VH-VL binders against q9umr5. Designs and how they scored, part 92

Target 1, 268 residues: q9umr5
Amino acid sequence: SYKPVIVVHGLFDSSYSFRHLLEYINETHPGTVVTVLDLFDGRESLRPLWEQVQGFREAVVPIMAKAPQGVHLICYSQGGLVCRALLSVMDDHNVDSFISLSSPQMGQYGDTDYLKWLFPTSMRSNLYRICYSPWGQEFSICNYWHDPHHDDLYLNASSFLALINGERDHPNATVWRKNFLRVGHLVLIGGPDDGVITPWQSSFFGFYDANETVLEMEEQLVYLRDSFGLKTLLARGAIVRCPMAGISHTAWHSNRTLYETCIEPWLS

## First folded at step 3 (VH-VL)

Design pb20 (framework fv_nofazinlimab)
Fold by ESMFold2-Fast, scan of step 3:
Structure pb20 (fold): chain C 268 residues (1-268), chain A 123 residues (1-123), chain B 112 residues (1-112)
Amino acid sequence: as target 1 above (268 residues)
Amino acid sequence: QVQLVQSGAEVKKPGSSVKVSCKASGGTFSSYAISWVRQAPGQGLEYLGYIIPIFGTANYNEKFKGRVTITADKSTSTAYMELSSLRSEDTAVYYCARYGSDSTGFEYYFDYWGQGTMVTVSS
Amino acid sequence: DVVMTQSPLSLPVTLGQPASISCRSSQSLVYSDGNTYLYWFQQRPGQSPRRLIYKVSNRDSGVPDRFSGSGSGTDFTLKISRVEAEDVGVYYCMQGTHWPYTFGQGTKLEIK
């Protein structure tokens, strides 16, 4: 009776990371068919996001076709951006709840140990030199790198995030907006102690201005112009915001209180 | 500044595999990618693929997918290209070259090349 | 794959005279950032290729002023204003806009 759940993992992740999430779903919604997609695992998660979107699209089509009552998506970290694009490019998706679990929806601009491991010769202020080139856009991380001090370069070079956010024009924008608006609920989850997603408010469509002051979703041009339907969804009562403190980036899918508060109510 | 030094010539039998090395010196190995290009005797240039050492990830020309594997060892600043199921038409000089660019106009798309490694496939 | 077509494939030139090599791509090489990732390489006999021109018209350091690149979209030209003896070799165009990266067939420049 419960709608099937499709899980999309994040950067350097795999289906194994969701063992606790699967246990929680099984306890509260026994009989739910949960499919954790094992595409682009580990290092393959660095492949361009449009390539990942195509692969995940092929995997979800038969699952959605088998479930005429609808499906739910739980999309973690980078996977939340894959799911955003997936919902826009699919003319016939039947997604009820899209649960975005600490995903950088407006992009990433942070200098963490993780980023230093990937780009040891570059600080956050210099990563734009690599990311905003044809070569850089071959990396998933660069597809959502959003340097607030080089916004013109981001707008011109981003092959993924600027397009799906409607920050740069695309011939398919109107169709992508109509497709995205078919979603039943957009459930946004994130928090200040994540430690990886920077700014953490990116999970709620907030982001830095040129002075690194965070502006909320309602102050973003993307929202004000209703570029892909955020304003329409909010007016419809379809956006749920569920911030929670005390949760690190790798713990969102394994915290029982988070699950019961932010995820469980949307899995009907 | 940057120098790419490749391993020596190889003679291989059909059906075997060959692994060519490319050692980088000068500059920071992790700041750029390494491409592999081949040239059959008297013929043009053909692109095989690249590796980005900091990620350990490689991408391949579809024509060679399944037969070519490109790897890197950051501790020795060395990239490797392995080609399997060798045929006589794989006889060529194999080159490594620096690859990459940035938004400031610094272009290092094939600005430095290795000396080449002749791979001969014969019975 | 983007097909790169060079003409002529054989270019005999008299010393001191100009030479011109054409390169045509099957698709536009303009990237979304407005840049065109078209490159020219020289390969002298027995040597590795050497990059001469990057992004259509920019000369690499150490490349003589007599070499120039031009073009846009799908049609590109490499010109040598006065051919010298050391210019003997094969010249290749290459595109870096679309994966996989592809080269032209090469133009063999010889002194006649």
Scores: ipSAE 0.007, ipTM 0.520, lowest interface PAE 8.6, mean pLDDT 88

Design pb21 (framework fv_nofazinlimab)
Fold by ESMFold2-Fast, scan of step 3:
Structure pb21 (fold): chain C 268 residues (1-268), chain A 123 residues (1-123), chain B 112 residues (1-112)
Amino acid sequence: as target 1 above (268 residues)
Amino acid sequence: QVQLVQSGAEVKKPGSSVKVSCKASGGTFSSYAISWVRQAPGQGLEYLGYIIPIFGTANYNEKFKGRVTITADKSTSTAYMELSSLRSEDTAVYYCARVGLDYSGSYSPLDYWGQGTMVTVSS
Amino acid sequence: DVVMTQSPLSLPVTLGQPASISCRSSQSLVYSDGNTYLYWFQQRPGQSPRRLIYKVSNRDSGVPDRFSGSGSGTDFTLKISRVEAEDVGVYYCMQGTHWPYTFGQGTKLEIK
């Protein structure tokens, strides 16, 4: 039978957003046990990402323990960063496919309605003043704020993303890399019409340089140094890139063509 | 100008719970976080946690996780701190205090304080 | 948790003379943004605490210029250049760099 699927939602989101995804999985892989984790919903999604990682870890341990053949993760938006950290901190995860749905893997640098709600008077150009403080790092969105014009502050102040990407040293980096490399497939999904994830190439480990020119994954120092295993995974043939145009941020989990093209092939 | 007004003193029995209120005025309630700090009689200060009212998100000192709940009602500009399973060691003055931002937009904790609420836990 | 240690715990001072309070942290308070989140509070008898200094050396509005903060890393000092009668009370340092935020044990300033 099919391996269980665990779904992790995004910012200001909850399990109800995945009803179409569950319908698609049931149609193509009937009998699949799908668990959509109902933790850190709505405003609770603003809690620090390390706190969310701990809570999701406690929820996934018994699911993984009951599935000795392995599990698949489908992680949407901010949830993709939670899943990245889960795969690094868990010494015993048995994840086969990690499917990242439009997640800002190299960070976020864009003016979105979510940021305007949190910081109404701020523009993306000045948000670094708030995000790169201890207080700012108590908000999940600031944990992956990556201002390309203040990369020195990002590297020094990010309590989450810079650490899991190996952009700043951490005592657990070697163990985190070993654990992450246990994953069978890293499936990256995103596209130019997302409208929220900025730059959209962040979903594929690309990001802005200081001139806001996007450099792709293979040009990033984290890839070149193989800081958490991207180069090793790519060499193994374990990274899948599935960009798709015409899909807005809230539609990645409810587009049938996207599901059939990018998700379905990786749900054994 | 900025003012935090707390509810009156409470006397509680061990094992019960207490809920203290903190009403904010003079500033934008939704733009600020509210912290809770306690002080046993004649002793030092201990940080309990905070809430960001516009999000409803609270963060707690691990020492009190499972016993403390901080909530906010933005319609009345009031934050609440509820502490359960009370012990004699919980006898203290409980303060609310504002978390603002300084001129650079940086975190600025405990810039204005309430008058304090004495909670006595005894038989 | 970060331990904040103040010295002295009792500070008798003659009116008009300077006073100095030390605060030492068990870990560096320099955050990765380059800022140091060290604060000083004053609690007069029977009153709520009042913040005097934020980020090591910045005086809050309404705080007399006789109060000054200094220090770096793990060692911090609050100085009162000319002690006045209204300065009697307990002074606390606090760190906001590491969660949970922690206070020193307090220094009681008394007029002798």
Scores: ipSAE 0.013, ipTM 0.517, lowest interface PAE 7.6, mean pLDDT 88

Design pb22 (framework fv_nofazinlimab)
Fold by ESMFold2-Fast, scan of step 3:
Structure pb22 (fold): chain C 268 residues (1-268), chain A 122 residues (1-122), chain B 112 residues (1-112)
Amino acid sequence: as target 1 above (268 residues)
Amino acid sequence: QVQLVQSGAEVKKPGSSVKVSCKASGGTFSSYAISWVRQAPGQGLEYLGYIIPIFGTANYNEKFKGRVTITADKSTSTAYMELSSLRSEDTAVYYCARDLYTEGHYGNFDYWGQGTMVTVSS
Amino acid sequence: DVVMTQSPLSLPVTLGQPASISCRSSQSLVYSDGNTYLYWFQQRPGQSPRRLIYKVSNRDSGVPDRFSGSGSGTDFTLKISRVEAEDVGVYYCMQGTHWPYTFGQGTKLEIK
């Protein structure tokens, strides 16, 4: 039998978005128990990410307890950051494959319709004034705003991303790293035609330097310092990178070719 | 409605330990840290440390490191402050207070417990 | 540790008259995010502290508008425009910018 699959949705999303993903899993792995978590749907997805982590943690505990052989996580967009934190804060998770669907793992720095809806007068160059305030940090999207031109403000004001990436000190960093390293496989998925995640390489732990030149994962201080285990996972052969062109942000969970190529092989 | 309810007064001998509880209601544990502050009779306020209940992460004022331990039980929405190797100067009212659990937003003590009197006497 | 110094320590005031309490920090309280984490608390006899002011000048819900906070950097003031009998108690400033958090020694407000 197949390990259960837990799905965590993204910004302004709900369980309904994953109907095609569930169909694909049922076709290729019949009998798989798939739970799409109905927490922080729609506007509630704007709640602070630490609040979301607590709620999702409470929901996944009984699912993991029922599956002593392990579970898989499929985490879409912002949901990938929630899952990053879950794997670090849970001393007893039994996750085999953590499949990250186009998630801004190193943060977001781009003008998108989501940001213009929330902050109509902002541009990516001035959003740091809002996001790096206490008020701004009450919104999930600001928890992973990473302005490469104001890295000092990001490091000091980010209440979520800087901490889970080990870019700012935390008393539990050693325990969080140990917990994260228990994951069997870290499957990273993303692509250049996403149109929302900026830079798209953020889905693969790449990000802009101060000149807006993208540096890949292996050039990041978080990797070089092995702050939460990326270098150790890569050395273990546990990181899978699956980039695919031609897929827009809202299509990662509904593209059959993407599923067959990047997701299906990791659902034992 | 947010409330922090603390355990009752205690009298302890020098060298012993005391463990004070702080039970939270009204959503306190979801978004906030719990800080501990003490006040010796007729004196000012002194900060001991905090805990982020959702993660069990605690940090302490250096003056008390090695003697103070702050823990939390999410299932009962209760935080605990344990102080060991008690001395007469530890006689004080101990308060818990709600604080933002983001490390960039220190000192947002918007709700306080009623206080617990700990008397250390021989 | 950041030292917080209040003056006066004893403040006798006639009912209906204004009162002013000063708080000075040994270091700037401007945090790296541009905010100043300076707070004012009131403690009435036999009660827990109650926050009146957060981030220098913002009044908490339910706090009468006769209370106001001001200041910047290292120099802060709490003002009560017209003292009432219920205002008797000890007032503390606190900084949340530098670890560990520290309090002023307190100002006891008394009716003359």
Scores: ipSAE 0.000, ipTM 0.384, lowest interface PAE 16.6, mean pLDDT 86

Design pb4 (framework fv_nofazinlimab)
Fold by ESMFold2-Fast, scan of step 3:
Structure pb4 (fold): chain C 268 residues (1-268), chain A 122 residues (1-122), chain B 112 residues (1-112)
Amino acid sequence: as target 1 above (268 residues)
Amino acid sequence: QVQLVQSGAEVKKPGSSVKVSCKASGGTFSSYAISWVRQAPGQGLEYLGYIIPIFGTANYNEKFKGRVTITADKSTSTAYMELSSLRSEDTAVYYCARGDYESSGYRYFDYWGQGTMVTVSS
Amino acid sequence: DVVMTQSPLSLPVTLGQPASISCRSSQSLVYSDGNTYLYWFQQRPGQSPRRLIYKVSNRDSGVPDRFSGSGSGTDFTLKISRVEAEDVGVYYCMQGTHWPYTFGQGTKLEIK
C-alpha cells in the first residue's frame, strides 16, 4: 500500500485547486489516502505564518499517528513555508517525501498581483517599510518578504522566515534542525516561467545578493553553515531538484507532465 | 570555444523512430538547458522541447507529446531527441540549442548545433 | 498558442541603406515578472540560426551595433542601420513568454 499524502495549499487558495493533482495520484498510485487540508482558505491565508503552522500541526498529528510507516507532504507556494516550519517544530513527524511546489524558500522580492491586491500602491522597492513593521508582520506575505537591499531589516524584523532558515538565532534552532533532518526526501520544484515567485530560484534556496544577482543554494550562508540541515541532506543524497520551464504559478498542481516527472517518483 | 555537435543525417521509413544526438563541448554541459527546434525544408522554425541535464528534467510542446522524448547523458555531455511514429511531415532539419538555465532570467538559444537532416520517406 | 506575425516577408534592400522588420504577437509578451521575452534570430543560407537580440532590445555579444531591437507589449521591431552583404538571410522573431514558445514565419532579407 502507498503512504498517505497530505496537501497544504498556498496564498488565496483552497483544496479545490488540487482536484487534478488528486486525479493524477489516483491514476498512478490507486488506493492512496490523500488529505487536502481545508485550513486558512482564501483570505485566511493572509494570517501570520506561525498561526497557520499551529493550525496545520493540529490537523496533521492524527494523520501521522495513523500511518506508522510514514506520510508524504505536497506543499504548494506559501504552503511550502508552512511545511518547512512543521518539519522543524514537530519532534515526532514521520514525513518521507516533502514535495515543495514552487515555494519561496529563501523569500520573495517581486511585484505580483497578489501583493498589489493587498497593497495597491506598493512597489517591491518600498514594501520593506510596511513588511518590516510590527503591523506588517501580522500578514503572511510579509513573513517571507526578503528585500535584498535591506537585508539588515529582514534579519531583524522577520518573525518567521529568517528564524526558520537559521538566518537569525533562535533558542530552538538545534531542535528544529534535528527534527527537519528526519525527512526522507526534500523534493524542490519550480521554474523560470512561474511569474509570481521572485526570484524563481528561491524555490531551490537560491536568492538575490545586494546587486540582485542570484546566488544558488550552495553559496548561501544558510547552506554553508548547515543552519537547518540542507548541507547534510544534500550529502545524504536526500535533496531532489526538479526545475521545469513553461509552467505558470497557478499550474504547478495541474500539469500532468510536471506530476509524472517531479512528483510521482517520490510517492511510495 | 563552446560547441554543440550533432549526429549525421538519417533517412527513415514512416512509422519508425529516430534518435538524434547533440554533444556539448567547451562549456559546462550540466549548467545549461538544451532545447530542440526543427525546420522543414523551406519553412520556419518549430519548437519541440528542452531538457535541463543537471536535473534530468524535460518539457515538451503538446503537439509532440507522446512521440518525443528528450534525454541527457551527463557522463558524455550529450543530449538526445527521439521522435517516434515518424510521418513524412516530420522531414526536417533538427537543431539543438543551449540556454543559460542558472542565470537570473535564464537565456535560451545562445548557441546552436549544426543541425541534423531527418528525411522520412517510403 | 501565441501567433507571431512578421512583416514584410520579403525585404529587398540596397547595400548601406537601413532595413526594418516588424513582429506582432497575438497576445502581450509582458510576463508577470515584468520582463518581455522577445528574441530575434538571423539564419544565413545553409547555416544554423544565430541569436541577435534577447529581451526585446539586448544585443548578444559579437553582434554589430548596427542591429537594434525595440518595442513593447505586442509590437516589436528589428532595425539594421546600414545593411552589409553579410546580413543576407532570414530573420525570425520568437516569443518565450507563453508556452509553447513560438516563432514568426521569417523575413527574407535580400540585396537589390
Scores: ipSAE 0.000, ipTM 0.386, lowest interface PAE 18.1, mean pLDDT 86

Design pb5 (framework fv_nofazinlimab)
Fold by ESMFold2-Fast, scan of step 3:
Structure pb5 (fold): chain C 268 residues (1-268), chain A 122 residues (1-122), chain B 112 residues (1-112)
Amino acid sequence: as target 1 above (268 residues)
Amino acid sequence: QVQLVQSGAEVKKPGSSVKVSCKASGGTFSSYAISWVRQAPGQGLEYLGYIIPIFGTANYNEKFKGRVTITADKSTSTAYMELSSLRSEDTAVYYCARTGYYDTSYEAFDIWGQGTMVTVSS
Amino acid sequence: DVVMTQSPLSLPVTLGQPASISCRSSQSLVYSDGNTYLYWFQQRPGQSPRRLIYKVSNRDSGVPDRFSGSGSGTDFTLKISRVEAEDVGVYYCMQGTHWPYTFGQGTKLEIK
């Protein structure tokens, strides 16, 4: 029998977005129990990420408890950051495959349609003034805003991403690392035509330096210091990188070729 | 001119609810949070909560959580503060105020409504 | 909650004399971005509060230069170099660093 699958959605999203993903799973792995979590849907996806982590944790605990063989997580966009934190804060998770579907793992720095809608007169260069304030950290998109030209402010003001990435000290860092390292596989998915996640390599733990040149995961201090276990996971053969061109941000959960290539092989 | 204009005075019975409005002009509603603060007669200021209208995000002082609800209507540029299960100690002037997010903070709490007196009496 | 304590609660002052109001917080008001979100407000009788100072020492536009703010960490001061008749009212400090935002109990400034 196949391990249960738990799906965590993204910004301004809901369970309805995953109907095609559920069809694909049913076709290739018939009998799989798939739970799409209906928490923080639509506008509530703007709530602080730590608040979302608490709510998703409560929903996930009974599902994991009923599956002694383990579970798989499929976490889309912002949801991938929620799942990153879940794996760190849960002392008893039994996740086999964590499938991160175009999630800004090192943060977001881009002028997208979402940014224009939320802040019509702002530019990516100015958003740090809003996001790195106490008020800004009260909404999720600012919890992973990572301005490479104000990295000092990001490190000091980020209440979420800088902490889960081990870029700033936290009393629980050692426990969070130990917990995260229990994951069987970290499957990273993303691509250059996403159009929302900027830089798209953020989905693979790459990010801009101060000149907006992308440095890949192996060049990041987070990796080099092994702050939450990326270097250990890579050495263990547990990190899978699956980039794919031609896929826009809202299409990752509804593209059959993407599913067959990057997701299907990890749903034991 | 940027203004916050509040609804008129209310007299309510204990156990009822009151809903106070705050209409924003001059572009305030799209770019700022709207905070709610109250002041009992002859007493100091007490913070209730805020709403960021563009995101629909509201946050409340734990002291009022469960009794206060702050909402926004983007079509009329109006924020609302509703307080339920009214008690005599809820008698106060209720203010709305503009709250900024910027590093310079020069717009944070710089513009206030005129206040709405809510009297709770038997 | 962060407790904001003002001293004195009542401040009778002769016209033209300087006035000083103290505000102490139970926790440091330095936010992780390096800024200190400490505000001073003036409330004249029958009026809404008016912001005088933001981020400890920045004077709001239209506020006379006889008003000044200073301090750091947990200890803050509002000074009026030469009190005028229009300064009568209650002065409040407020912190915006820690949730929930909290006010001092107020200082009533009166002309002798």
Scores: ipSAE 0.006, ipTM 0.469, lowest interface PAE 9.3, mean pLDDT 88

Design pb6 (framework fv_nofazinlimab)
Fold by ESMFold2-Fast, scan of step 3:
Structure pb6 (fold): chain C 268 residues (1-268), chain A 122 residues (1-122), chain B 112 residues (1-112)
Amino acid sequence: as target 1 above (268 residues)
Amino acid sequence: QVQLVQSGAEVKKPGSSVKVSCKASGGTFSSYAISWVRQAPGQGLEYLGYIIPIFGTANYNEKFKGRVTITADKSTSTAYMELSSLRSEDTAVYYCARLGYESHSYDYFDYWGQGTMVTVSS
Amino acid sequence: DVVMTQSPLSLPVTLGQPASISCRSSQSLVYSDGNTYLYWFQQRPGQSPRRLIYKVSNRDSGVPDRFSGSGSGTDFTLKISRVEAEDVGVYYCMQGTHWPYTFGQGTKLEIK
């Protein structure tokens, strides 16, 4: 009766992190087939995002094929970027709801404790030197590093995010846009107390300008040019924005109120 | 000045492990990645992997995954390449070389270590 | 993996004459940023490799003007306009566009 749910985890994460989410789904939608993908777990989550996209693609194809009524995606943190690319590269996906849990959709630019743990000797102002190189782009976190003070370097060097967002031209851009637009609902979730995703509005396609002033989605060139379909989706009423305060980065998949408010309504 | 200095020659038995060091100077360790390349006698160059010392993250050529481990000690500005389950085919000169990250001018292997001969024999 | 094929493998040259080495890649070496990460290295007997050319055609500091690199896409050439005795050694092309980074099999330049 309920469409299957596919869950994609984030950086340094694994299927175990979603135990509470699975309990909530079982309580409200008993009988739902939930598959939490056990790919690129832990340190393997540092692999290049295009490599992760290929691996997750191979895993989701048989699940989608068995569900002619469609599936739902719940994609957490970095996993939301993997899912963005999946929806673009798959000519035949049947995703109804794409639920993005605090994912840096416009990129990351922050000196959080988590980022300092990953890059202890680097300030956010200097990370562009390492990330915007061919070898830096072999690491997932650098694939979505978006330094607003070096936007020209981001546009030229990003092998993933700038391409998937249509910020730099790609031969497949038109097909990627067509594929992404097949999604039923784009559910964006995030909040000011996340503490990791910087700016937190990146989860809603907002981002810093060169003065570190946040411009919301509707002010982004990506949206205005409709590069991969955001403007079209918003016009269709297919974009849901569900911000919630008081939730830290590691709590998005284990907060009952968040689940009931932002996730549960989209799991038909 | 920039210099990469490697440890001395090693002779190992099949099935053992070897750990080669590469000490970097001239600011290399804090701002560059360290790559490892090998050359069997009379053969060409083969890439093993690299480490980003500031992050502590390494990436390996699939051919060597499971046998090669590259690490870095920031306190001594020294990178290490450890190769396990040694075979006679692993007999080679092992080089470290630096990998630059300049945004508009990526510098692959602008400076090399002197090389370390690893001999695997019965 | 990207295969780098050099020709010739052995290049006997008379002193003062030009020499040319070809390098072909199994895939385009143009990176998504528009740059081509193709490099040339020289290895003299008993020495570490030394980089001569970076990104197809840029000569490293201290490399003599007689060395030049050219090419695009999958076909690249290293030229020595006037071979000197000190140029004896093995020359390698290398690609840094696709992981893992790969080298050509080498071209041994020798004096006739």
Scores: ipSAE 0.006, ipTM 0.462, lowest interface PAE 10.9, mean pLDDT 88

Design pb7 (framework fv_nofazinlimab)
Fold by ESMFold2-Fast, scan of step 3:
Structure pb7 (fold): chain C 268 residues (1-268), chain A 122 residues (1-122), chain B 112 residues (1-112)
Amino acid sequence: as target 1 above (268 residues)
Amino acid sequence: QVQLVQSGAEVKKPGSSVKVSCKASGGTFSSYAISWVRQAPGQGLEYLGYIIPIFGTANYNEKFKGRVTITADKSTSTAYMELSSLRSEDTAVYYCARVPYDYLGYSWFDPWGQGTMVTVSS
Amino acid sequence: DVVMTQSPLSLPVTLGQPASISCRSSQSLVYSDGNTYLYWFQQRPGQSPRRLIYKVSNRDSGVPDRFSGSGSGTDFTLKISRVEAEDVGVYYCMQGTHWPYTFGQGTKLEIK
């Protein structure tokens, strides 16, 4: 039968957001055991990403143990970064497909209502002053804030994203790379009409240079140096890129065409 | 000006829990975080954790994680610090202090509440 | 955790004379953004702590100019150029660079 599916939600989100996704999975892969993790829901999604990684790790261990044939991860928005770290810190994970659903894999540099709600006087050009302080890194959204005009501050201050991307050295980097490479498939999904993830190509490991020109994954230093295994995975045929236009940020988990095209084929 | 007013002194038995309140007046309650710090008799200051009232997001010092819970009620502009499984060494004055999150480090820890004495005795 | 060490722990001073308090951290307090999140607090008898200095050397608006902070990296100093009777109390340094935030043991300033 089908491998179990574990779903990790995004910022200010909960399991209820995935009801359509669960309907689609049940229709195409009946009998699939789907677990949507109800950890760090709503406001708790603002907790530091490393704290969330620890909590999700404890929750996924028994699920993976009961599924010796492997599991699939579907990780939405901020949840995709949680799953990136899970795959790196777990030396015994048995994840087949890691499906990253519009996640800011190279970071975020865009004004959002969430940032204005949290930091009312900020704008994207000055948020680096808050996010790269000791205080700012206690918020999940600041853990993946990537200001391309202050890249040195990002590299030095990011307590999460710069480390898991191998953009700053870490003693565990070799082990994290080895663990991440255990994944069967890395399925990257995103699109130009998302409206939240900025640049949208961050979902495909593209990002702004200092002039706000987007450089795609193959032009990134992290890819060229194979810092956590992207180049190796691509050479192995394990990276799937599935861009789709016409989908807003909150609709990725509820669009049938998206599901059939980008998700369904990877749920063995 | 923001002012923080705390609840009155508490005497608790070992093994019980205590919940201290910190009511803010002046300014916008949602525009700053509230930190909790304690001071045992004859000892220095010790940081417990903080909460951002607008979201209910809290972070705790590992030493107290599992025993301390910090919450906030935006409708009453009040933050709470609850400490469970009390021991005699938890006898201390507990303080709340303001931390504006919009201003990095330059406005942190001003003002402070007046303090709440928590005595844990048999 | 970062250990903050103050000296002296007891500081008897004659009125009108200068006073100096040292604070050392077990590791650098320079954050990745280039700022040093070192604070000084004053606690008068029977009162809550009051912030005097933020980011090493910046005085709060209500703090007399006889108070000054200096230092870098791991070594910091709070100076009072001319001690007044109202200055009696305990002074604490605090670091906000590394989680969890930590305080020094305190320095009790007394008039002799």
Scores: ipSAE 0.012, ipTM 0.479, lowest interface PAE 8.4, mean pLDDT 88

